# Ledger of designs, part 35: VH-VL binders against Protein-tyrosine-phosphatase MKP1 (MKP1)

Target 1, 143 residues: Protein-tyrosine-phosphatase MKP1 (MKP1), of Arabidopsis thaliana (Mouse-ear cress) (q9c5s1r149to291)
Amino acid sequence: ECSKVADHIYVGGDAVAKDKSILKNNGITHILNCVGFICPEYFKSDFCYRSLWLQDSPSEDITSILYDVFDYFEDVREQSGRIFVHCCQGVSRSTSLVIAYLMWREGQSFDDAFQYVKSARGIADPNMGFACQLLQCQKRVHA
Below, E stands for the ipSAE of ESMFold2; O stands for the ipSAE of ESMFold2 at other seeds; V2 stands for 0.75 times the mean of E and O plus 0.25 times the DockQ between their complexes.

## First folded at step 22 (VH-VL; framework fv_unasnemab)

Design ze (from y1 with heavy chain L101I; at its last look DockQ between E and O 0.97; V2 from the best seeds 0.00; counts 0 for: pae O 2.3 > 2)
Fold by ESMFold2 at other seeds, look of step 22:
Formats: C-alpha cells, structure tokens, sequence
Structure ze (fold): chain C 143 residues (1-143), chain A 121 residues (1-121), chain B 107 residues (1-107)
C-alpha cells in the first residue's frame, strides 16, 4: 500500500504511516501528514515531518496551501530525499495534493495527472470538492 | 579540508558542569545535522545527542542517559556546535566526539578527534 | 532500543589473511547498517554505509553484505594498516546504537 508515484514521491494511508519498516524499506526521508489532528507524527526522531490539518470534505479548501506543498516537494527533491504523503486511507487528501503537484510541475491536465496517480495507486479518488478545485486550477495554470 | 575540532574537556568533580565546543570547517555547516558520540575508557561508542539544521527547526534529541542534564546547541554564524553538560556524573567520563551525520542513511562521515571529559571526586 | 552484537570480539590474523566480522541486530534494521574503523587513539572512520556501499577513499578489499538482522564486514586480504578495531552501527531507529567492536590484531 505504499505507492510510488514519482522518484521522490510516495503515497499511502495511516497503515503505512505507522509502519516504520515499510517507510524505511522504501527509503523515505520526509513525511507529509495531511491529517495532523488525527494521525500523530509516529516516528518524529527518525524522519523529517510536516503536518497539515485537512478534512476529507468537499468544503475543505486545499488551493490555499498548494504552493507551500509544492515548495516542500521541491525541497525534498533538491535534497535527493523521498517524501511519503499520507492521509487516513490514502484515497482523497494525499492523492489530491500529489495530483496538483504533477499538474503544476509537469504541466499536466487534471485528467492526465489523475490517471497517472491512479495507475500508481488504484484507489486514488479525490472527493468531488477537491476534484472541482483542481479542475479550476487547471484553467489558471495554462493561462 | 573537511574537519571537526572539539574543545572544552577537562577534569571536574561530580555535580559540576562543562561546555564542549566543536568547530567545523571545509563544508556547509548550516545545512548539516550534527551529533555528539562518546566513548568511555575501555568501552564502545554511545550516541549522546543530535541537533538538526534550521530547516528542521533546530530540533534536538538526546540519549536517555543524558536527557535533562545535557543540552546541544549550535551557532551557524560561527560554525560551532556545543554540548552543555550539567550535573555531571562519574559515568559521563569519556572521550567526546562531534560528528556530521547524513540523515538519508544515518551514517557519520566526518568525526572530530574528540575531547576528554573526566568526572572524578 | 536496538542492540547490536558483534562477533568475534577479537581476531588474530596475519597480513594477507581474509578476515570476516559479523554484526547482529536485535530486530530488523533493513539495510541501515554502517561500518567504522578505529585505530588506537584515533576517531572512528566510516568504511561502509547502508550495508554495502564503500565510502569514498576506502580500498576495495573492504566489503559489506547483509540485510535485516545479520551483516558481515569482510577484508579480502589484510594489510598492515588494517590492524584496528571495527564497529557496526544501525541507522534504522533513534537512538543510534553501535556494536561492541572487533579488534583485529597481528598474530
């Protein structure tokens, strides 16, 4: 359930986040915890953590944090690290952030980035609010 | 070239304090994580403390044997890492090394020559 | 904490001998196992990191192998400068821990 999406980006749920063996076997150096109120930083002294506090709700605004997330992904890439991005199930919140990053960095449409992430992690399924927000970002990215 | 030089060791009585310094040169100190490791006479190596860089909020971590008594800190402008050792015990007698740690695989690729701390009544 | 046990504690050998040193972890450390050389009165020097990668400047006669709990350091043909103590160290979990060391002595 630890899905490799890019050389430096891995995605999963809480089950992987609390399994140090899986994280270490995948060479994870950094962890982006999308659900800081729900999931603690399980191995704080063994990894580099950043926490966000996102609800899996169509009303949750993810666009306001995207550039901070992109900067963090780029910092990890520049340091040759590997980041594990997670929420509870690794379905909506974490995959939405990775989809947004691929749209921004690779110039992909939402549909192309979503299919790319889904091919790596078949259960990827952003909620309708997140999908709408990313579709709206798509029009801005190419303007 | 790349080097670490410790100083500040000495002979002290139990309950007293010492401050160790480690001066770095030849590499980008501010981007590195720094550790202290000690070696008691006739014994093996024991990890003591770690301080992360500014991007990691200068987080500090300690071995249980020194927690609450020792404080690691750093001054990036001077390229120095410190170990403040309070309430010293005879068990703290050791040669103290500072080391640069690479956090991907958690290895120490640069070590100082060490500074000796002797705690004796 | 993860305990690291080295064997043997001492090896008596001659120049040209093949020397093997083992290191066992009390639980899996994946490949997060590093090897150091320490000569008397000197600081440790990194030899091998991540189980099998040679540090820059380390002669190819040194090699490391293993994963999980069991690891081996091998010196294929001992040289005079190789008489020293050798330590393993796990990098899997804080606190970082070291093996007790293996002293390689002249026979």
Amino acid sequence: as target 1 above (143 residues)
Amino acid sequence: EVQLVESGGGLVQPGRSLRLSCTASGFTFSGSWMDWVRQAPGKGLEWVAEIRNKKEYYYTYYAESVKGRFTISRDDSKSIVYLQMNSLRTEDTALYYCARIFYHEWYMDVWGKGTTVTVSS
Amino acid sequence: DIQMTQSPSSVSASVGDRVTITCRASQSVSSYLNWYQQKPGKAPKLLIYYASNLQSGVPSRFSGSGSGTDFTLTISSLQPEDFASYFCQQGYSTPLTFGGGTKVEME
Scores: ipSAE 0.573, ipTM 0.863, lowest interface PAE 2.3, mean pLDDT 92
Fold by ESMFold2, look of step 22:
Structure ze (fold): chain C 143 residues (1-143), chain A 121 residues (1-121), chain B 107 residues (1-107)
Amino acid sequence: as target 1 above (143 residues)
Amino acid sequence: EVQLVESGGGLVQPGRSLRLSCTASGFTFSGSWMDWVRQAPGKGLEWVAEIRNKKEYYYTYYAESVKGRFTISRDDSKSIVYLQMNSLRTEDTALYYCARIFYHEWYMDVWGKGTTVTVSS
Amino acid sequence: DIQMTQSPSSVSASVGDRVTITCRASQSVSSYLNWYQQKPGKAPKLLIYYASNLQSGVPSRFSGSGSGTDFTLTISSLQPEDFASYFCQQGYSTPLTFGGGTKVEME
């Protein structure tokens, strides 16, 4: 399923990432592939791609890349684009980045941003390591 | 005034090369994606090549009919897009247009007047 | 590749006539369908983008409709300057492809 979380942000898994019709019908212009180890850039000539190389592991450090991801989300918004953020299942890696962005952009706590994303995508479930990392850095993200 | 002006067309023999230029003015060229489209005499329009902007790493894409023979490039400091055309064939004979493409809906809102390439023995 | 078929290939019409041009895609292109006008010896000019959006500076007598595979360009009351060729173009998938054109000419 391609879940709309914000005006410019959509979230999903590999099933959506490889379905051009779903992506085009949602007006997607940009794709953030969180799992470059696993998923290729399926339609490189038809979209703007950026790949990350994240594992769904509690030991994976996502905080080091957050401001680069925020800059990219903001660049897409400023260009009036729509970004599809995906991992394999659209559960942990992709949703964690979107939760972090909402914490930063909207000044929300981790809990409020998570609940917001979960209301748009019911299967959203960051692994405990990602959740802990976002809780620990929310002071810095809000600044 | 937004404008695209092509140059570099001419008569050449098969197997030879030409380089087309397209000079842009009146808009932020460095932020734009640029395409080449051709129109053979009495025929329809055929998309040829595209070059993206710096934010998109200057990625290039080509129609299958020209892949490996044509190279699109750009110089943002001069606001020029180029089409290097190698190993020209008679079927490459066409009027070549430079166009600005808007990548959200993939439409071409600014076109040049075109430059004619004739490939003939 | 997505093939675009236009019909009719030509139409003879008079000033004031309503003219309808059809474009059919070989597969769904959603709403990624654009229309261009081309006068003899001139470059194409964008009229309609994303199926139905009128480009700035284009007269309101032009309109576009459709989605999926079937699209229509309508000129509600033909003017002397509208005698030209019209092309559709899909923007759904690269390579971008154009219809074969429809020539609108004076009776």
Scores: ipSAE 0.663, ipTM 0.885, lowest interface PAE 1.8, mean pLDDT 92
ESMFold2 (binder alone), look of step 22: mean pLDDT 94; pTM 0.949

Design zf (from y1 with heavy chain F102H; at its last look DockQ between E and O 0.97; V2 from the best seeds 0.00; counts 0 for: pae O 2.4 > 2)
Fold by ESMFold2, look of step 22:
Structure zf (fold): chain C 143 residues (1-143), chain A 121 residues (1-121), chain B 107 residues (1-107)
Amino acid sequence: as target 1 above (143 residues)
Amino acid sequence: EVQLVESGGGLVQPGRSLRLSCTASGFTFSGSWMDWVRQAPGKGLEWVAEIRNKKEYYYTYYAESVKGRFTISRDDSKSIVYLQMNSLRTEDTALYYCARLHYHEWYMDVWGKGTTVTVSS
Amino acid sequence: DIQMTQSPSSVSASVGDRVTITCRASQSVSSYLNWYQQKPGKAPKLLIYYASNLQSGVPSRFSGSGSGTDFTLTISSLQPEDFASYFCQQGYSTPLTFGGGTKVEME
C-alpha cells in the first residue's frame, strides 16, 4: 500500500503512515501528512514531518497551497530524501497533490499526470473539486 | 578540515551544573543535526541528546536518563552546540562527544575528541 | 528501547586473520545499522552505514552484512591499524543505541 510514484515520492494512507517498518523499509525520510486534524505525526523523533489540514471535499481549496507543497517536494528531492505523502486512504487528497506536482515538474496535462499516478496507485481518485481545480490551473502551473 | 571541538568539562560535585560547548568548523553547521554521545569509563557508548536544524524547528530529543536535567541548544551564528547539564549525578561521569548526525540513515560521520565530565565528591 | 548485543566481547587475532563480529538487535531495525571503530583515547570513526555501505576512505577489507536483527562486520585480512574496539549502532528508532563493543586485540 505504499505506492512509489517518483524517485523521491511515495503515496499511501493512514495504515502505512502508522507503520514504522513499512516507512523505514522504503527509506522514507520525510512525511507530508495531508490530514493533520485526523492523523497525528506518529513518529516525530524518527522522521521529518509537515502537516496540512485538508478536507476531502469538493469545496476545499488546494490551489492556494500548491507552490508551498512543490517547494517542499523539491527540497526533499535536492536533499536526496524520500517523502511519503498520505491522507486517510491515499485516494484523493494525497494523490491530488502529487498529480499537481507532476503537472508542474514534468509539464504534464492533468489527464496525463492522473493516469501516471493511477498506474502506480490504482485507487487514486481525486474528488471532483480537486480535479476541477487542477484542470483549471494546468495552464498556470509550470516549473 | 571538518572539525568538532568540545570544551567545558571538569570535576564537579553531585547536584551541580556544567555547560559543555562544541565548536564546529569546515562544514555548513546550520543545516546539520547535532548529537551528544557519552562514554563512561570502561563502558560503551550512550546516546544523550539531539538537536535538529532550523528547517526542523530546532526540535530536541533526549535519552530518558537525562531528560529534565540536560538541555541541548545551538547558536548557528557561532556554529556552536551546547549541552547544559543540571543536577549532575555520579552516573553522569563520562567522556562527552559531540557528533554530526546524518538523518537519512541516522549515523554519526563526524565526532569531536570529547570533553571529560567527572562527578564526585 | 532497542537493545543491541555484540559478540564476542573480545577477540585475539593476528595480522592477516579474518575477523567476524556479530551484532543482534532486540527487534528488527531493517538495514539501519552502523559500525564504528574506536582506538584508545580517540573518538569513534564511522566505518559502515546502512548495514553494508562503506564510509568514504574506509578500506575495502571492511564489509558489513545483514538486515532485520542480525548483522555482521567482517575484516577480511586484519592489518596492524585494525586493533581497536568496534561498536554497532541502530538508527531505526530514537533513542539511538549502541552495542557493548568488541575489542580486537593482538594475539
Scores: ipSAE 0.591, ipTM 0.870, lowest interface PAE 2.2, mean pLDDT 92
Fold by ESMFold2 at other seeds, look of step 22:
Structure zf (fold): chain C 143 residues (1-143), chain A 121 residues (1-121), chain B 107 residues (1-107)
Amino acid sequence: as target 1 above (143 residues)
Amino acid sequence: EVQLVESGGGLVQPGRSLRLSCTASGFTFSGSWMDWVRQAPGKGLEWVAEIRNKKEYYYTYYAESVKGRFTISRDDSKSIVYLQMNSLRTEDTALYYCARLHYHEWYMDVWGKGTTVTVSS
Amino acid sequence: DIQMTQSPSSVSASVGDRVTITCRASQSVSSYLNWYQQKPGKAPKLLIYYASNLQSGVPSRFSGSGSGTDFTLTISSLQPEDFASYFCQQGYSTPLTFGGGTKVEME
């Protein structure tokens, strides 16, 4: 399922990532692949790809890459593009990055951003470590 | 004025090489994706090659008919796109256009006048 | 690769005529279909992008429609400057491919 979270942000899993027709029908221009060791860049010549190598583990540190991810989301928005953010199931890694972005961009608390993403994608469920990291980062990502 | 000007075409024998140049002006060249498209005499248009911008790591893509023989490159400081054509064949004879690609909807909104390549013995 | 089939290959028409040309893709290209005009000795000029959007500076007598596999370009009232060749191009998948063209001629 390809879940629209914001005008320029879509979230899903590997099943959508490997379906060119779903991606093109949603007007996707850019793809952020959170799981580069697991999922290949399926349509490299037809989209703009960026890959990360995140594990779905409470010990995985996502805070070190957040501002690079925010810059990429902003680059896509400024170009009027649409970015598809995915991991394997579209549950933890991809949704955690989108939650963090909403916290930064909209000044939302973790709880408010999480509820917003969950209303758009009901299976969104960051692992406990990601949730803890985003709660700790709340002071840094707010203006 | 937004402009693309190709040069470097000519008559060459099969198996030889040519290098085409495309000079851009009137727009931010470094942010653009650039393509080569060719048109054989009396025929339709054929996409040949593409080079992406720096944000896209200057990735290059080629039509199967030219893969391994042609190389697209760019010099952002000079606003020039190149097409190095090696191992030329008679079927490469065409008018070669340089074009700017809009990569969200994948259309070419700026075209040069073209430069003619004739491959004949 | 996605093959693009244009019809007719040529059409004879008079000023004021309504001209319709079609483009068929070998598989769905969604709305990623563009139209170009090419006059003799000149480079192609973009007319329509993303199936139906008019490029800036293109007269409103040109329109595009369709999605999936079947697309049309319509000239509602042909003008003297519209005698040219017209090409469709899919932007759905690389390699980008063009139709064979339709020549619109004065009868």
Scores: ipSAE 0.562, ipTM 0.867, lowest interface PAE 2.4, mean pLDDT 92
ESMFold2 (binder alone), look of step 22: mean pLDDT 94; pTM 0.953

## First folded at step 23 (VH-VL; framework fv_unasnemab)

Design c2 (from y1 with heavy chain E64D M108F; at its last look DockQ between E and O 0.97; V2 from the best seeds 0.76)
Fold by ESMFold2, look of step 23:
Structure c2 (fold): chain C 143 residues (1-143), chain A 121 residues (1-121), chain B 107 residues (1-107)
Amino acid sequence: as target 1 above (143 residues)
Amino acid sequence: EVQLVESGGGLVQPGRSLRLSCTASGFTFSGSWMDWVRQAPGKGLEWVAEIRNKKEYYYTYYADSVKGRFTISRDDSKSIVYLQMNSLRTEDTALYYCARLFYHEWYFDVWGKGTTVTVSS
Amino acid sequence: DIQMTQSPSSVSASVGDRVTITCRASQSVSSYLNWYQQKPGKAPKLLIYYASNLQSGVPSRFSGSGSGTDFTLTISSLQPEDFASYFCQQGYSTPLTFGGGTKVEME
């Protein structure tokens, strides 16, 4: 399922990532692949790709890459592009990055950003480590 | 105002090389994706090669008919796109256009006048 | 690769005529279909992008429609400057491919 979370941000899993028709029908220009260990860049010549190498583990540190991810989301927005952010199931890794971005971009608390993402994608469920990291860092990610 | 000017075409024998240049002006060249498209006499258009901008790591892509023989490159400081054409064949005979690609909808909104390449004995 | 087939190959028409040109893709290209005009000795000029969006500076007598595999370019009232060749181009998948063209000629 391809979930629109913001004007320029779409979220999903591997099933959407490997379906060019769904990606093109949603006007996707950029793809952030959170799981470069597992998923290849399926359509490298047809989109703009960036890959990250995140495990869905409470011990995985996502705070160190947040501002690089925010810069990328902003680059896409400034170019009027649409970014598809995915992991395997579109549940934890990809949604955590989008939640963090909303905290930064919109000045939302973790809870408010999480509810916003969950309203667009009901299966959104960051692992406890990601949730704790974002809550602990919300002063830093607040724009 | 917005211009693309190709140069470097000519008559060459099969197996030889040529280097085409495309000079851009009137727009932010460094942020643009640039392509070469060719048109054989009296025929349709054929996409040849593409080079992306720095944000896309200057990735290059080629039509199968030219892959391994042609190399696209760019110099952002000079606003120039190049097409190095090696091992030329008679079927490479065409008018070569430099074009700016808009990658959201994948259309060519700016074209040069073209430079002619003729490959013949 | 996606093959683009245009019809007709040529059209004889008079000023004021309604001209319709079709383009068929060998597989769905969604709405990633663009139209160009090319006059003899000149580079192509973008007319319509993403099936139906009129490029800036292009007269409103030009329109595009369609999605998937079948697309149409329409000139509602042909003007003297519209005698030219017209090409479609799909932007859905690399390699980007063009139709064979339709030449619109004066009767």
Scores: ipSAE 0.691, ipTM 0.885, lowest interface PAE 1.6, mean pLDDT 92
Fold by ESMFold2 at other seeds, look of step 23:
Structure c2 (fold): chain C 143 residues (1-143), chain A 121 residues (1-121), chain B 107 residues (1-107)
Amino acid sequence: as target 1 above (143 residues)
Amino acid sequence: EVQLVESGGGLVQPGRSLRLSCTASGFTFSGSWMDWVRQAPGKGLEWVAEIRNKKEYYYTYYADSVKGRFTISRDDSKSIVYLQMNSLRTEDTALYYCARLFYHEWYFDVWGKGTTVTVSS
Amino acid sequence: DIQMTQSPSSVSASVGDRVTITCRASQSVSSYLNWYQQKPGKAPKLLIYYASNLQSGVPSRFSGSGSGTDFTLTISSLQPEDFASYFCQQGYSTPLTFGGGTKVEME
């Protein structure tokens, strides 16, 4: 349920987001809530939260927020923290942001980053719009 | 090198107000989370309030025993944390410590010497 | 709130003795348990964080162990400067809470 994708990045759904013991046992310090309209910040006084309001829709534009998300992931990494990135099921929205980060940070293609995330979390499945957006911006993210 | 110095304590009657100050030096104050912890005479330690840094939007949190009466605030340009204490009660009598919190493992690694607040008729 | 219970309330001991202090949480705090030393008229000083990690500058005769609900601070060979009060503190959930303390006294 709580999938470790990188040393500082964990991914999951709402079930993990509302379970303090899983979060604390994994040493989570920061939480990126991709679905602020749907899921509250369950333990606001016990973690560092940032919320986004993403719909799981092919028409939802994720590219406009990518560099803010990358900055946040890097801030957590530089502080030696651990960030839990979630949406409702941990399938599309949260995994798309992590895939984009790996493309940017590691210089991976979309396909390689997706395969990497999927090996850590087998249900990872960005919607077609998110996948298209990440493929379209692949050159821009690397450059 | 790293130092926290509290001030503003004193003797006051119930229902009155006091403002405590904590001056920090020797570390990057603006990046730190800061807390107040109190110790009643002959008693244990009680957490009172917390203010986070700018990256955490200066969020504040309070113990239930002081919520609505106490306000924590900070001035990063002066490296000062404040505790405004209103509607003071006799049970607020304590030595008040300013402390720096390390939020990964939630421990207090730097403490001031404390300032005494006595609330008595 | 998570209640922290320390035992014993006081210990009478001599230099060279092994001293053991226990701390029990009312529910699991994982390894989020810290230990402090406090001498009269002085601020608390961090000794152990995250159950077993020794803070920089703290002598190796101090050690911490435990996880979940049961934790122990051990002083392997008591020194004259170790006569003080000791407190545990959980960092698992706000509000952060402290044990009642254990006073280590000269016999």
Scores: ipSAE 0.692, ipTM 0.889, lowest interface PAE 1.6, mean pLDDT 92
ESMFold2 (binder alone), look of step 23: mean pLDDT 94; pTM 0.946

Design c3 (from y1 with heavy chain Y61W E64D; at its last fold request DockQ between E and O 0.97; V2 from the best seeds 0.79)
Fold by ESMFold2 at other seeds, fold request of step 25:
Structure c3 (fold): chain C 143 residues (1-143), chain A 121 residues (1-121), chain B 107 residues (1-107)
Amino acid sequence: as target 1 above (143 residues)
Amino acid sequence: EVQLVESGGGLVQPGRSLRLSCTASGFTFSGSWMDWVRQAPGKGLEWVAEIRNKKEYYYTWYADSVKGRFTISRDDSKSIVYLQMNSLRTEDTALYYCARLFYHEWYMDVWGKGTTVTVSS
Amino acid sequence: DIQMTQSPSSVSASVGDRVTITCRASQSVSSYLNWYQQKPGKAPKLLIYYASNLQSGVPSRFSGSGSGTDFTLTISSLQPEDFASYFCQQGYSTPLTFGGGTKVEME
């Protein structure tokens, strides 16, 4: 399932990441692969890829990369592109980055951004560590 | 006005090398992806090579027919894209076009006039 | 590689005629199909992108339709300046590939 969260942001798992027809039919131009040590860049010549190496673990630190991710999402938006953000299942890692972006871009609380993403992708469920990190960084990302 | 101007074509013997240049003007060259497309006499169009912009790490791709022999490169400070053609063969004889690629729908909206490469003994 | 087959390879027509050119892909290309015009001695010129979008500055007598594997370029009323060759090109998968072309000639 390829879930549209914003005009330029789509979220899903590995099953969508390896299906070129779904990606092309949704007009995807960029792919953010959150799990570079697990999933390869399946169609490197046909899309713009960027990879991260995140574990779905409460001890994984996502706050250190947030502004780089925000810059990338904004770059895609400014080019009128569409970015597909994925991890293995499209549940925790990819959705956490999109939640953080909405907090930063729209000034939403963690809870409001999470509800927004969950309304677009019902299985969205950041692990407790990611949720805690985003709550702790709320003041920083609202700047 | 947006313009692409190719140069560097000529008559060369098989096995020799030639470097084509394409000078861009009238648009932000450094943000653009650039392709080479060739057209053999009386024939259709064949995509040859592509180079992406700096944001895309200047990644390059090549048609199988030219891999290992041709190298695409660019100089953003001069707004020039190059095609280095080594180990030329008679089947490389063609009119070579430089084109600007738009990567959302993968079309070429700006083309140069082309430069002719003839490979014969 | 995705093969693109155009038909007809040539057509003889008169000014005012409706001309239809078809392009068939060896596999689905979604809507990633572009059309170019090439006049003798000139570089190709983009006419239609993403199956049906008219490029800026292209006359409205040109139109494109189709998706998947079958695509059509239509010239509703042929003008003297439309005698040229026409090429389709898929943008779905690298390597980018072109159809063999259709030459539109005066009867």
Scores: ipSAE 0.731, ipTM 0.899, lowest interface PAE 1.4, mean pLDDT 93
Fold by ESMFold2, fold request of step 25:
Structure c3 (fold): chain C 143 residues (1-143), chain A 121 residues (1-121), chain B 107 residues (1-107)
Amino acid sequence: as target 1 above (143 residues)
Amino acid sequence: EVQLVESGGGLVQPGRSLRLSCTASGFTFSGSWMDWVRQAPGKGLEWVAEIRNKKEYYYTWYADSVKGRFTISRDDSKSIVYLQMNSLRTEDTALYYCARLFYHEWYMDVWGKGTTVTVSS
Amino acid sequence: DIQMTQSPSSVSASVGDRVTITCRASQSVSSYLNWYQQKPGKAPKLLIYYASNLQSGVPSRFSGSGSGTDFTLTISSLQPEDFASYFCQQGYSTPLTFGGGTKVEME
């Protein structure tokens, strides 16, 4: 399912990433593909793509890329676009980046941002490493 | 005033080449996506090519009818978009418009007056 | 490629008439359907974008409706300056494609 988390942010898995009708019906303009080595850019001529190459592993470092991701989300918001953020299942990698963004942009704690994302997408479940990383960087993200 | 001005059209023989230019003014050209659309005499509109901005890696896309023969390019410092037209055929005869594309809803809100390309023996 | 079929190909009408032009897509284009006006010797001018949004500076007598495959452009009360050709264009998939046009002419 394509889960709306914010006016400009939608989250899902590969099943939605493959479905142009769902993407277009939700007004998607941009696609952030968190798993570039696994999933291709399915509709490159019809959307603006950016790919990341994240593993769903507790040892994967997401904090090093967060401000680049935030800048991209802000670029989309400033252009009044809608970005679809996906990984394979829409459970860990994509939701972790969106949680981090809400912490940064809305000043929410990790717990509050996570519950907000989970209320929009019930299967949201960052892996332990991602959750720990976001908790550890909470004050840096809010600054 | 937002303006697009095409140039470079003319009469050429089949198999020859032409380069069209489109000069933009009155808006931030470097942030815009630019398209070429053509209209054969007495006919409707046909999308030809598109070039995205730098944030979108200057990606280009072409109609199947021109793919491999036409090349769209841009020079952001001069606010110009080009259409290099090689191996021209009689069916390429048309009025060629340059247009600014808005990529959210994929519409063209600014058009030039066009430049005529005639391909005949 | 998505084919766009316009009807009618031409319509004769008088000032004050209500004119309706239809556009049918070969597959769903959601609401990604735009309308243009073109007068002889002039470039196309955007009238309606995203099925129903009126472009800035376009008179309110123009309206658009529809979604999916079937779309309509309506001129509620035709004015002398509205005698022109009208084109629909889908923005759902590259290549962008246009309808064949509808010529609105006097009488």
Scores: ipSAE 0.728, ipTM 0.895, lowest interface PAE 1.4, mean pLDDT 92
ESMFold2, look of step 23: ipSAE 0.718; ipTM 0.897
ESMFold2 (binder alone), look of step 23: mean pLDDT 94; pTM 0.949
ESMFold2 at other seeds, look of step 23: ipSAE 0.709; ipTM 0.890
ESMFold2, look of step 24: ipSAE 0.719; ipTM 0.896
ESMFold2 (binder alone), look of step 24: mean pLDDT 94; pTM 0.950
ESMFold2 at other seeds, look of step 24: ipSAE 0.714; ipTM 0.895
ESMFold2, fold request of step 25: ipSAE 0.715, 0.700; ipTM 0.890, 0.891
ESMFold2 (binder alone), fold request of step 25: mean pLDDT 94, 94, 94; pTM 0.945, 0.947, 0.946
ESMFold2 at other seeds, fold request of step 25: ipSAE 0.722, 0.727; ipTM 0.893, 0.896

